Miniprotein binders against Ribose-phosphate pyrophosphokinase 1 (prs1). Designs and how they scored, part 19

Target 1, 284 residues: Ribose-phosphate pyrophosphokinase 1 (prs1), of Archaeoglobus fulgidus (o29666)
Amino acid sequence: MVILVGGTNGLMALKVAKISGLPLCYSHVDRYPDGEKYFRFASNIDGEDVVIFNSMHPNPDEIIFETLLIAETAYSNGARSVTCVFPYFAYARSLDTVKGEALPIKTVVKVLKAAGVKKIITVDFHLQENVFGVEHVDLTGMEKLAEYCLEEFSDSFTVLAPDEKAAFWAEKFAAKANCDVVALRKIRIDAENVIIDDLRTGVEGDVVIVDDIVSTGGTVCQAARIAKRAGARRVFVACTHAILARDAMMRILESGIEDIVSTDTILSPVSHVSVADVIASALS
Short names: E, the ipSAE of ESMFold2; O, the ipSAE of OpenDDE; V2, 0.75 times the mean of E and O plus 0.25 times the DockQ between their complexes.

## First folded at step 14 (miniprotein)

Design v5 (at its last look DockQ between E and O 0.62; V2 from the best seeds 0.00; counts 0 for: pae O 3.0 > 1.5, pTM O .636 < .8)
Fold by ESMFold2, look of step 14:
Structure v5 (fold): chain B 284 residues (1-284), chain A 115 residues (1-115)
Amino acid sequence: as target 1 above (284 residues)
Amino acid sequence: SPEDKIEELLQKIEELIDLIEKLAEKIKGDPRELLKEIYELAEAIWRLFDELLKLGNPDIAEEVLQLAEAIMDLMEEIYRLARQGSPLRDKIKRLAEKIQTLADLLRQLAEKLRS
């Protein structure tokens, strides 16, 4: 079994290779003058099980196409199987669509399967169900995030889920931290607007807001404001995937949030918790 | 060719060292502005890792891991200062040492890549 570094987060692939003892598979990647991708294996992969590492951020379309190209090339060069590790899997926002709207996760899964991908490994996959039609192993960073928060943020806290969907992640985190979970509820005002309802009871002491993804930071900043109004002393954030879009880092710095941590599924100033060992274990 | 790719990556490393030198000139300024600039530098370094780790030789695994740890350590320090509203001047010596460590690690990586 060999690990192929994809277009992003090669550091994760390196860490996993070191922990697992699996060798790296080398390649030549370039672009033609017109912008088309060039790819060639630089390692002999005949008879090998190839593991492609590719986090789908920041350019998910490019990364997805690259993955397809690599997977088919692997089989053309004698690979026995292709497994994909997507530490962050994009296009997993929802399974619900309105009239005329694309459902991109369906397209992505279809083309991955058509390229011969036999197994997909993710970390804290947003949809919380197997949509792939192939073997899917969804790993979690929540236990490691909980350990970090207990060691580095506070020895005692309440876990706050910023909405009902986030409760799934918050409960996994809280089980490791052996603490209570409180979930906020979103109220939909119109097609584009929601508010988060206030807490029905007070909260004391430190609070950790837990979600799988922090993108623009708007949700966690709103949840932090609500927690502070309810009596929280300090408010922290823990998430698996810190996208940090549209100046989210500065927005969080300007809010009442004491600190934020994420895993290294997406590299950022806050990606202090590695999940490389969790992924390495899934490959053994 | 592989040799042309290595020369391209060495040029990118030289450009990153230049950016680090410019960053050192800003350590007396606003920690929030410094954080934005170190994050840009970090993203460029992480993209460099992606390109380097696809190549089969030389073995650069330890250098990549050391550099990754150093950049995260620097960003953590600047982030804490920015969050607390602490001026960079309280930590100038510590920050300068961390910035110098980044430059030294990039130079070591370049030397290994040339061989």
Scores: ipSAE 0.750, ipTM 0.883, lowest interface PAE 1.2, mean pLDDT 87
Fold by OpenDDE base, look of step 14:
Structure v5 (fold): chain B 284 residues (1-284), chain A 115 residues (1-115)
Amino acid sequence: as target 1 above (284 residues)
Amino acid sequence: SPEDKIEELLQKIEELIDLIEKLAEKIKGDPRELLKEIYELAEAIWRLFDELLKLGNPDIAEEVLQLAEAIMDLMEEIYRLARQGSPLRDKIKRLAEKIQTLADLLRQLAEKLRS
């Protein structure tokens, strides 16, 4: 097994290689002036199980295509198998569609399979199920995040899931932290108005809002406001994938959130937790 | 050409050094205003890392790791201070050291890229 350095978040690949002791495979990646991608393996991969590392941020379309290109090139050069590690996997927001609406995850899965990808590894995959039709291992950063929060944020807290979907991750987090979970319920009154059911029960002490993805920060900010109104002393945020724009971070800080932590699935200023060891363990 | 790519990366490294130095000068100001700069710096750094790793040069891998660690340390410190709203000048020594370390690593990397 060889770990390819040539995709996005190559730092993760390097960390995993260092931890696992797996050999690195290097590549040359470039772009022509017209935007076309060039890729070449820099080493012999004949007979090797190749592991491709690519977080699908910030340009998922480009990253997907690159992954396909690499996978097919691997096989054409004698690779035995291709495993894709997507610490963050994009286009996994929903399985539901309305008439005429695209289902991107279906397309993504289809092309990955067509390229011969045999195994997919993710970290806290949003859909929480195998949709790939190939071997899928979903790892979690929640335990590591919980450890961090206990050490750096508060020795005692209540976990708050900002919605019902987040409860899945919040429970994993809480199990590690040995604390209780409170889940906010989104009551959609209409297409435009989402009322979050107020915490009927007061929250005392510190609160950690847990979700898999924090993008705009809107959801966690809303949850933070609710927690504060319910009596929370301090409010923290823990997430696996921090897709934080500059404005998102400011919004979070202005919302009364004390601090936020994420993993290195997506590199950010708050990526204080590494899941490289978790990934390494899954590969070795 | 490969040479052109290396030159491009060297230019990016110099630009990052400049950004870091400019950020260092801003430590005298409101730390909350630095959050914007932190994000800009982070984005630039991540882009650089991706490009560096795409060179397929095993000789720079360790340097890239070290650089990444240094950058993360710096970002963490600045972010923490910015969040607290305390004047960064109070921690000028520590920040200066981190900045210097980062700059040195970037320069070292540049030298390796030229070889």
Scores: ipSAE 0.199, ipTM 0.666, lowest interface PAE 3.0, mean pLDDT 84
ESMFold2 (binder alone), look of step 14: mean pLDDT 78; pTM 0.757

Design v6 (at its last look DockQ between E and O 0.80; V2 from the best seeds 0.75)
Fold by OpenDDE base, look of step 14:
Structure v6 (fold): chain B 284 residues (1-284), chain A 112 residues (1-112)
Amino acid sequence: as target 1 above (284 residues)
Amino acid sequence: SPEDKIEELLQLIEKLIDRIEKLAEKIKGDPRELLKEIYELAEAIWRLFDELLKLGNPDIAEEVLQLAEAIMDLMEEIYRLARQGSPEKLRDKIKRLAELIQTLADKLEQLS
């Protein structure tokens, strides 16, 4: 087994290789002036199980194509198998569609399979199930995030899931932290209006809002306001994938959130937790 | 060509260093006003890491690995200091960031 240093998240690949002791395979990745991608393996991979690291941020379309290109090239050069590690996997927000609407996850899965990908590893995959039709291992950053929060944020806190789906990750987090979970419920009034049910019971002490992805920050900001109204002392946020736009970060700061932490699945200013060891353990 | 790519990266690093130095000079009032710029700078640095690793050079990769943790930690400190409103300490850390980024340039130049 060799770990390819290529595409995005190359630093993760290096860290994982160092921890696991697995050998590195280097590549040349570039773009022509016209925008076409160039890729070449820098070493012999004949007979090897190749592991590709590519977190699907910030350009998921490009990253997907790159992954396909690398996978096919690997097999053309004698690779025995290709495993893809997508710490962050994009296009996995929903399985629901309306008439005429695309379901991107279906397309992504189809092309990955067509390229010969045999195994997919993710970290806190949003859909919480195997949709790939190939071997899928979903790892979690929640335990590491919980450890960090206990050390850096608060010795004691209540975990708050900002919606029902987030409870899945919040429970993993809370189990490690040995604390209680409160989940907010989204109540749909109509097709366009969603209200969050208020906390029926007051919250005492510090609160950590836990979710897999923080994108615009709207969800966690809303949860923070609810927590504060319910009596929370300090409100923190922990997430696996911080897709924080510039405006999102400002929104978070203005919402009264004390601090936020994420993993290195997507590098950000708040990526204080590494999941490299978790990934390394899954490969070795 | 590989040489052309190295030159492009050197230029990119130079621009980043200039940007970092200019940021340091902007620290006159409330550092919280610079949080947006700090965030954008962090993103640019991470993109640089990716581009360096795409060269497929083991020596460069080793250098990136050695420096990345330090730079990431430093960026965290910079961000925290900016939030806390400590301009003097913030300026010092930003200057240190420029030095670390320069180390990457030095390594690239040795390979060119």
Scores: ipSAE 0.723, ipTM 0.878, lowest interface PAE 0.7, mean pLDDT 91
Fold by ESMFold2, look of step 14:
Structure v6 (fold): chain B 284 residues (1-284), chain A 112 residues (1-112)
Amino acid sequence: as target 1 above (284 residues)
Amino acid sequence: SPEDKIEELLQLIEKLIDRIEKLAEKIKGDPRELLKEIYELAEAIWRLFDELLKLGNPDIAEEVLQLAEAIMDLMEEIYRLARQGSPEKLRDKIKRLAELIQTLADKLEQLS
C-alpha cells in the first residue's frame, strides 16, 4: 500500500504516511495553458495498492475530476487497487430533491465507481450512510475536537447542537468531553425559510456549538445568539469541516462567538485539530 | 518543464512574502479588511503547499512537513492578535511568517 502525494490537502497525506509508516509515491501535477489538467506518476506503482488523498474543497468539481484521472492512470500503470481518502466529501448535502433538481452525490458516486475506486474513507461524512456501493469507512474528528476544546477553550461547558441532525456529531463530541448535549430544533416556516427554536431554559457557563460543517455560518450564529440570550458566558464553535464561505468568518466574529476551531480536513486559520492519526489507524 | 515550474513557484513565493509584509500596513486600518486579508493569505499559503507537493520532489515534501506545523501555529497567532488589536505583537509574528515562507524559497533554490 502506497500513499500518493500531490492531491488537495497533500499535507494530510504526508502526516498520515509519517504516522502509519506507509510508503509514499509521488506525482507531477500541472495545468496546460488552456486550463486542462496534466498528471503523471513520478514513482513506479506497478502491483501496488494506491491510496489517493483529495479533500473536496475549495474546487470540488476539479478535485473530483483529478481523482478520476489519477485512479484511471493508476490502473493503466499496473495498480492492483485504488482507495480514496476524502477527508471532506462535497456534494453530500441531502438525498432529498424537489422536481427538476440534480442529485449530485449520485453522479459523483457513479463516476468514482466507474474509475475503479475500490474503497472510500471519509471523515464525518454528512449523509451518515454508505451511498457509494463500495466499501466505505467513515471516521470521526469529534473526539479530537473535544480534547482540543477542553484544553484550549474551557474546562467546563455545555454542548449545543444547532439542530437535530447535528446532534449526531454533538453526541460523539460530548461523550468524549463527558458533558450533556442540548439540541436546538429547526422550525421550517416555509420552503425557503427555517429558524432555530429558542431554548426553553437558561444556560450557565461556557457553551460549545458542535456541527460537522460550518459553511456560511448562519446556523451557528443563530445558535450562538440563542445561547447568549439564555445566559451563556462564552460561546465557541467546533466543527469537522470549516468551509467558511463568503463572509462567514466575519459574520461569526460579529455574532459574539468567542472562537472557532475545526479539523484539518479543510485547511484554514482555524484548522488546529488534526485527524491524521485517525485516518492513519484506518489504513493500518 | 520542472525548471519552469520551480521558477513559477519562486515568483509565487516572492509575491506571497510581499503580501505578508504588506499586511503590517493594514494593522492600523479597517479591522474587517485586516482579518479578510489574513484569511485569504492563509488560503494562499495552503495552496502553495499543495503546489509544492505537486512537484513530486521528496525533499520538498519533507520541508513542507517540517514547516507546516510552525506556519499553522503562526497563522493562528496572527489571526488571534489581529482580533485583539495587539499591533506590536502582530507585527513581530508577521515578520516571522515571512521568514518561514522564505525558507521554502531557499529550499526550492537549492534544487533548481
Scores: ipSAE 0.733, ipTM 0.871, lowest interface PAE 1.2, mean pLDDT 88
ESMFold2 (binder alone), look of step 14: mean pLDDT 85; pTM 0.847

## First folded at step 15 (miniprotein)

Design w1 (from v6 with E43M; at its last look DockQ between E and O 0.80; V2 from the best seeds 0.75)
Fold by OpenDDE base, look of step 15:
Structure w1 (fold): chain B 284 residues (1-284), chain A 112 residues (1-112)
Amino acid sequence: as target 1 above (284 residues)
Amino acid sequence: SPEDKIEELLQLIEKLIDRIEKLAEKIKGDPRELLKEIYELAMAIWRLFDELLKLGNPDIAEEVLQLAEAIMDLMEEIYRLARQGSPEKLRDKIKRLAELIQTLADKLEQLS
């Protein structure tokens, strides 16, 4: 088994290789002036199980294509198998569609399989199920996040799931932190209006809002305001995948959130937790 | 050519250093006003790491790995300080960041 350095999240690949002791395989990745991708393995991979690291941010379409290109090239050069590590896996927000609407995850899965990918490893995969039709291992950053929060944020807190979908993640986090979970629920009043149920029982002490993905920050900001109104002392945020836009961070600050932490599945200024050891353990 | 790519990356690093230095000069008053710029700078540095590793050079990769942790930690600290720290401390950390990035450039030149 060799770990390919190339694409996105090369630092993750290097860290995982160092931790696991697995050998590295390097590649040359470039782009022509016209925008076409160039890829070449820098070493012999004949007979090897090749592991590709490519977190699908910020350009998922490009990253997916690059992954396909690498996978097929690996097999063309004698690779025994290709495993893809997608710490963050895009296009996995929903399986629901309306008439005429695309379901990108179906297409993504189809082309990955067609390229010969044999195994997929993710971290806190949003859909929480194997949709790939190949071996899928979903790892979690929630335990590491919980440890960080206990050490750096507060020694005692209540975990808050900002919506019903986040409850799954919040529970994993809370299990490690040995604390209680409170879940906010979205209540649809009518076709146009959705409200978040307020915390009826109040909250004492510190609160950590937990979700797998924080994108615009809107959901966590709303949850933070609710927590503050309910009596929370300090409000923190922990998430696996921080897709925070620069303006999202400003909103988070204005919402009264004390601090935020994420993992290095997507590198950001708040990526204080590494999941490299978790991934390394899964490969070794 | 690989040499051309290295030159491009060196130019990119120079631009980043300029941005860092300019950012340091802007630290006046409430540092929260610089959070957007700090965020953008962080993202640019992460992209630089990716591009360096895409060269497929083990020696460069090793240098990146050695420096990455320090730079990442420093960026995190800078971001925290911008949120709640003193402008003076923030300025010092930003200057240190420029030094680390310059070190990366120096190493890249040696490996080219």
Scores: ipSAE 0.721, ipTM 0.880, lowest interface PAE 0.8, mean pLDDT 92
Fold by ESMFold2, look of step 15:
Structure w1 (fold): chain B 284 residues (1-284), chain A 112 residues (1-112)
Amino acid sequence: as target 1 above (284 residues)
Amino acid sequence: SPEDKIEELLQLIEKLIDRIEKLAEKIKGDPRELLKEIYELAMAIWRLFDELLKLGNPDIAEEVLQLAEAIMDLMEEIYRLARQGSPEKLRDKIKRLAELIQTLADKLEQLS
């Protein structure tokens, strides 16, 4: 088994190789003047089980095509198998569509399978189920995030899930942190008004808002305002995948959120929690 | 060619170092603009790591691995100091960041 260095978030590949002791293989990745992608293995991978690392952000379409190109090239050069580690897997927003809408996760899965990908490893996969039709291992960063928050944010806090789906991850986080979980819910009062009802009782002390993905920050900012009105002392955010589109960091800091942390599935100034050891264990 | 790619990356690093050094000019300005630039610089540095790793050179990969923790810690310190409004300490950390990024340029220059 060899770990390929040269995809997106190549630092993760390097960290995982160091922790696991697995050998590295290298690649030359470039573009022709017309924009077409160039790829070449720089290591001999004949007979090897190749592990590709690609985090699908910020250019998921390009990264997906790159993954297909690498997988085909690996087999053409004698690879025995291809495993893909996608620390962040894009296009996993929903399995539900209205008539006429694309279901892009179906397309992505089809092309990955067609390229011969045998196994997929993800971290806190948003859909929470195997949609791939190949072996899938979904790992979690929530325990690592909880450890960080206890050490760096507060020694005692309540976990707030900003919606029902986030409760899944918030509960994993809270189990490690040995603390209570509150989930926000919405109540429609009439056609024009919705209130969030889950904090009718007060909240004492520090609060950590937990979700798998923070994108524009709107949801966590609303949750923070509700927590503060309910009596929270300090409000923090922990998430696995910090997309933080455009002005999200400034919006989050201005909303009364004390600080935010994420894992290194997407590198950013707040990606202080590494999941490299969790991934390394899954490859051992 | 590989030589052309290395020269391209050296030019990118030079521009990045210039941008880091000019961050000091924003210390006394709008704090929102300072924090926004710090965030954008961090993102540019992470993208540079990926581009360096795409060269397929084990010596460069080792250098990136060795420097990444120090650069990440330093970016966190710069971010924290910018929020506190600590101008002298912030200037020192900005200079140190530029020095660490220069180390990557020095390593690349050895290859050309």
Scores: ipSAE 0.739, ipTM 0.876, lowest interface PAE 1.3, mean pLDDT 88
ESMFold2 (binder alone), look of step 15: mean pLDDT 85; pTM 0.847

Design w2 (from v6 with L35F; at its last look DockQ between E and O 0.83; V2 from the best seeds 0.76)
Fold by ESMFold2, look of step 15:
Structure w2 (fold): chain B 284 residues (1-284), chain A 112 residues (1-112)
Amino acid sequence: as target 1 above (284 residues)
Amino acid sequence: SPEDKIEELLQLIEKLIDRIEKLAEKIKGDPRELFKEIYELAEAIWRLFDELLKLGNPDIAEEVLQLAEAIMDLMEEIYRLARQGSPEKLRDKIKRLAELIQTLADKLEQLS
């Protein structure tokens, strides 16, 4: 088994290789002047089980195509199998569609299977179920995030899930932190705006809002306002995947949220919690 | 060609170091512009790491791995210092970050 270096968030691949002791293989990746992608293995991978690391952010379409290109090239050069580690997996927003609407996760899964991907490893996969039709291992960063929050944010807090879907991750986090979970009800007003229904009871002390993904920050900022009005002292945010789109970081800091932390599935100024050891253990 | 790619990356690093050093000029300005630049610099640094790793050179990959923790720690400190309004300490950390990024350029130049 060899770990390919040269994907997006390649630092994750390096850290996992160091922790696991698995060997690296290398590639030349470039673009022609017209923008077409160039790829070549720079290591002999004949007979090897190749592990591709690609976090699907910020350019998910490009990264998906790159993954297909690498997988096909690996088999053409004698690879025995291809496993993909996607620390962040895009296009996993929902399985529910209205008539005429695309279901992009179905397309992504289809092309990954067609490229011969045998096994997929993810961290805190948003859909919470196997949609791949191949072996899928979904790992969690929630225990690592809980440890960080207990050490760096507060030694005692209530976990707040912004909605019922987030409760899944919030419960994993809270089990490690040995604290209660409160879930809010989310009501969508339009494409840009969501409101969160008020708390039925008060909250005292520190609160950590937990979700798998923080994108524009609107949901966590609204949850923080509700928690503050209900009596919370300080409000923090912990998430696995910090997208932080459209100046979300400034929005979060201006909303009265004390601090935010994420894992390194997407690198950012707040990605202080590494999941490299969790991934390394899964490759054993 | 590989030599053309190395030259492109050296030019990218020079521009990035210039942006890092100019971050100090934003310390006493609009806090929104300071945080925006910190965030954009972080993204640029992570993209630089990915581009360096795409060269397929084991010595460069080892240098990236060795520097990554220090750079991540500095970026966390810069983020926190920008929130606290500690301009002297922030300026020192910005200088140190530029020095670490220059180390990558020095390693890349040795390959020529």
Scores: ipSAE 0.758, ipTM 0.883, lowest interface PAE 1.2, mean pLDDT 88
Fold by OpenDDE base, look of step 15:
Structure w2 (fold): chain B 284 residues (1-284), chain A 112 residues (1-112)
Amino acid sequence: as target 1 above (284 residues)
Amino acid sequence: SPEDKIEELLQLIEKLIDRIEKLAEKIKGDPRELFKEIYELAEAIWRLFDELLKLGNPDIAEEVLQLAEAIMDLMEEIYRLARQGSPEKLRDKIKRLAELIQTLADKLEQLS
């Protein structure tokens, strides 16, 4: 087994290789002026199980194509198998569609399979199920996040799931932190308007809002406001994938959130937790 | 060619350092006003790491790995300081960031 250095999240690949002791395989990756991708393995991979690291941020379409290109090239050069590690996997927000609407995840998994990908590893995969039709291992950063929060944020807190779907992640986090979980309920009024039900019971002490992804920050900011109104002393945020879309951090600051932590699945200024050891353990 | 790519990256680093230095000069009042710029700078640095690793050069990769932790820690500090509103300390950290990035340039120049 060799770990390919290339694509996005290359630091993750390097860290994982160092921790696991697995050998590195280097590649040359470039883009021509016309936008076409160039890829070449820098070493012999004949007979090897190749592991590709590519977190699907910030350009998921490009990263997906790159992954396909690498996978097919690997097999053309004698690779025994290709495993893809997508710490962050894009296009996994929903399986629901309306008439005429695309379902990108279906296309993504189809082409990955067609390229010969044999195994997919993710970290806190949003859909919480195997949709790939190949071996899928979903790892979690929630335990590591919980440890960090206990050490750096507060020694005692209540975990708050900003919606019902987030409860899945919040429970994993809370199990490690040995604390209680409160879940907010989203009430959809219409296709565009979502109301979050207020906390019926007061909250004492510190609160950690837990979710898998923070993109615009809207959801966690809303949850933070609710928590504050309910009596929370300090409000923190922990998430696996901090996308932090434009102006998200300013919004977070304005909402009264004390601090935010994420993992290195996507590198950001708040990526204080590494999941490299978790991934390394899965590969070893 | 690989040499052409290295030159391109050197130019990118130079621009990045210039951007960092200019940012440091802008820090006079409430650093929270520059939070967006700081964040965008961080993103640019992360992209630089990816581009450096895409060279497929083990020596460069090792250098990136060695510096990455320091740079990430520094970015965390910068972020916190910006949030807290400490302009003097923030300026010092931003200047240190430029120095660390320059180290990458120095390494690349050895390969050119």
Scores: ipSAE 0.706, ipTM 0.872, lowest interface PAE 0.8, mean pLDDT 91
ESMFold2 (binder alone), look of step 15: mean pLDDT 80; pTM 0.778

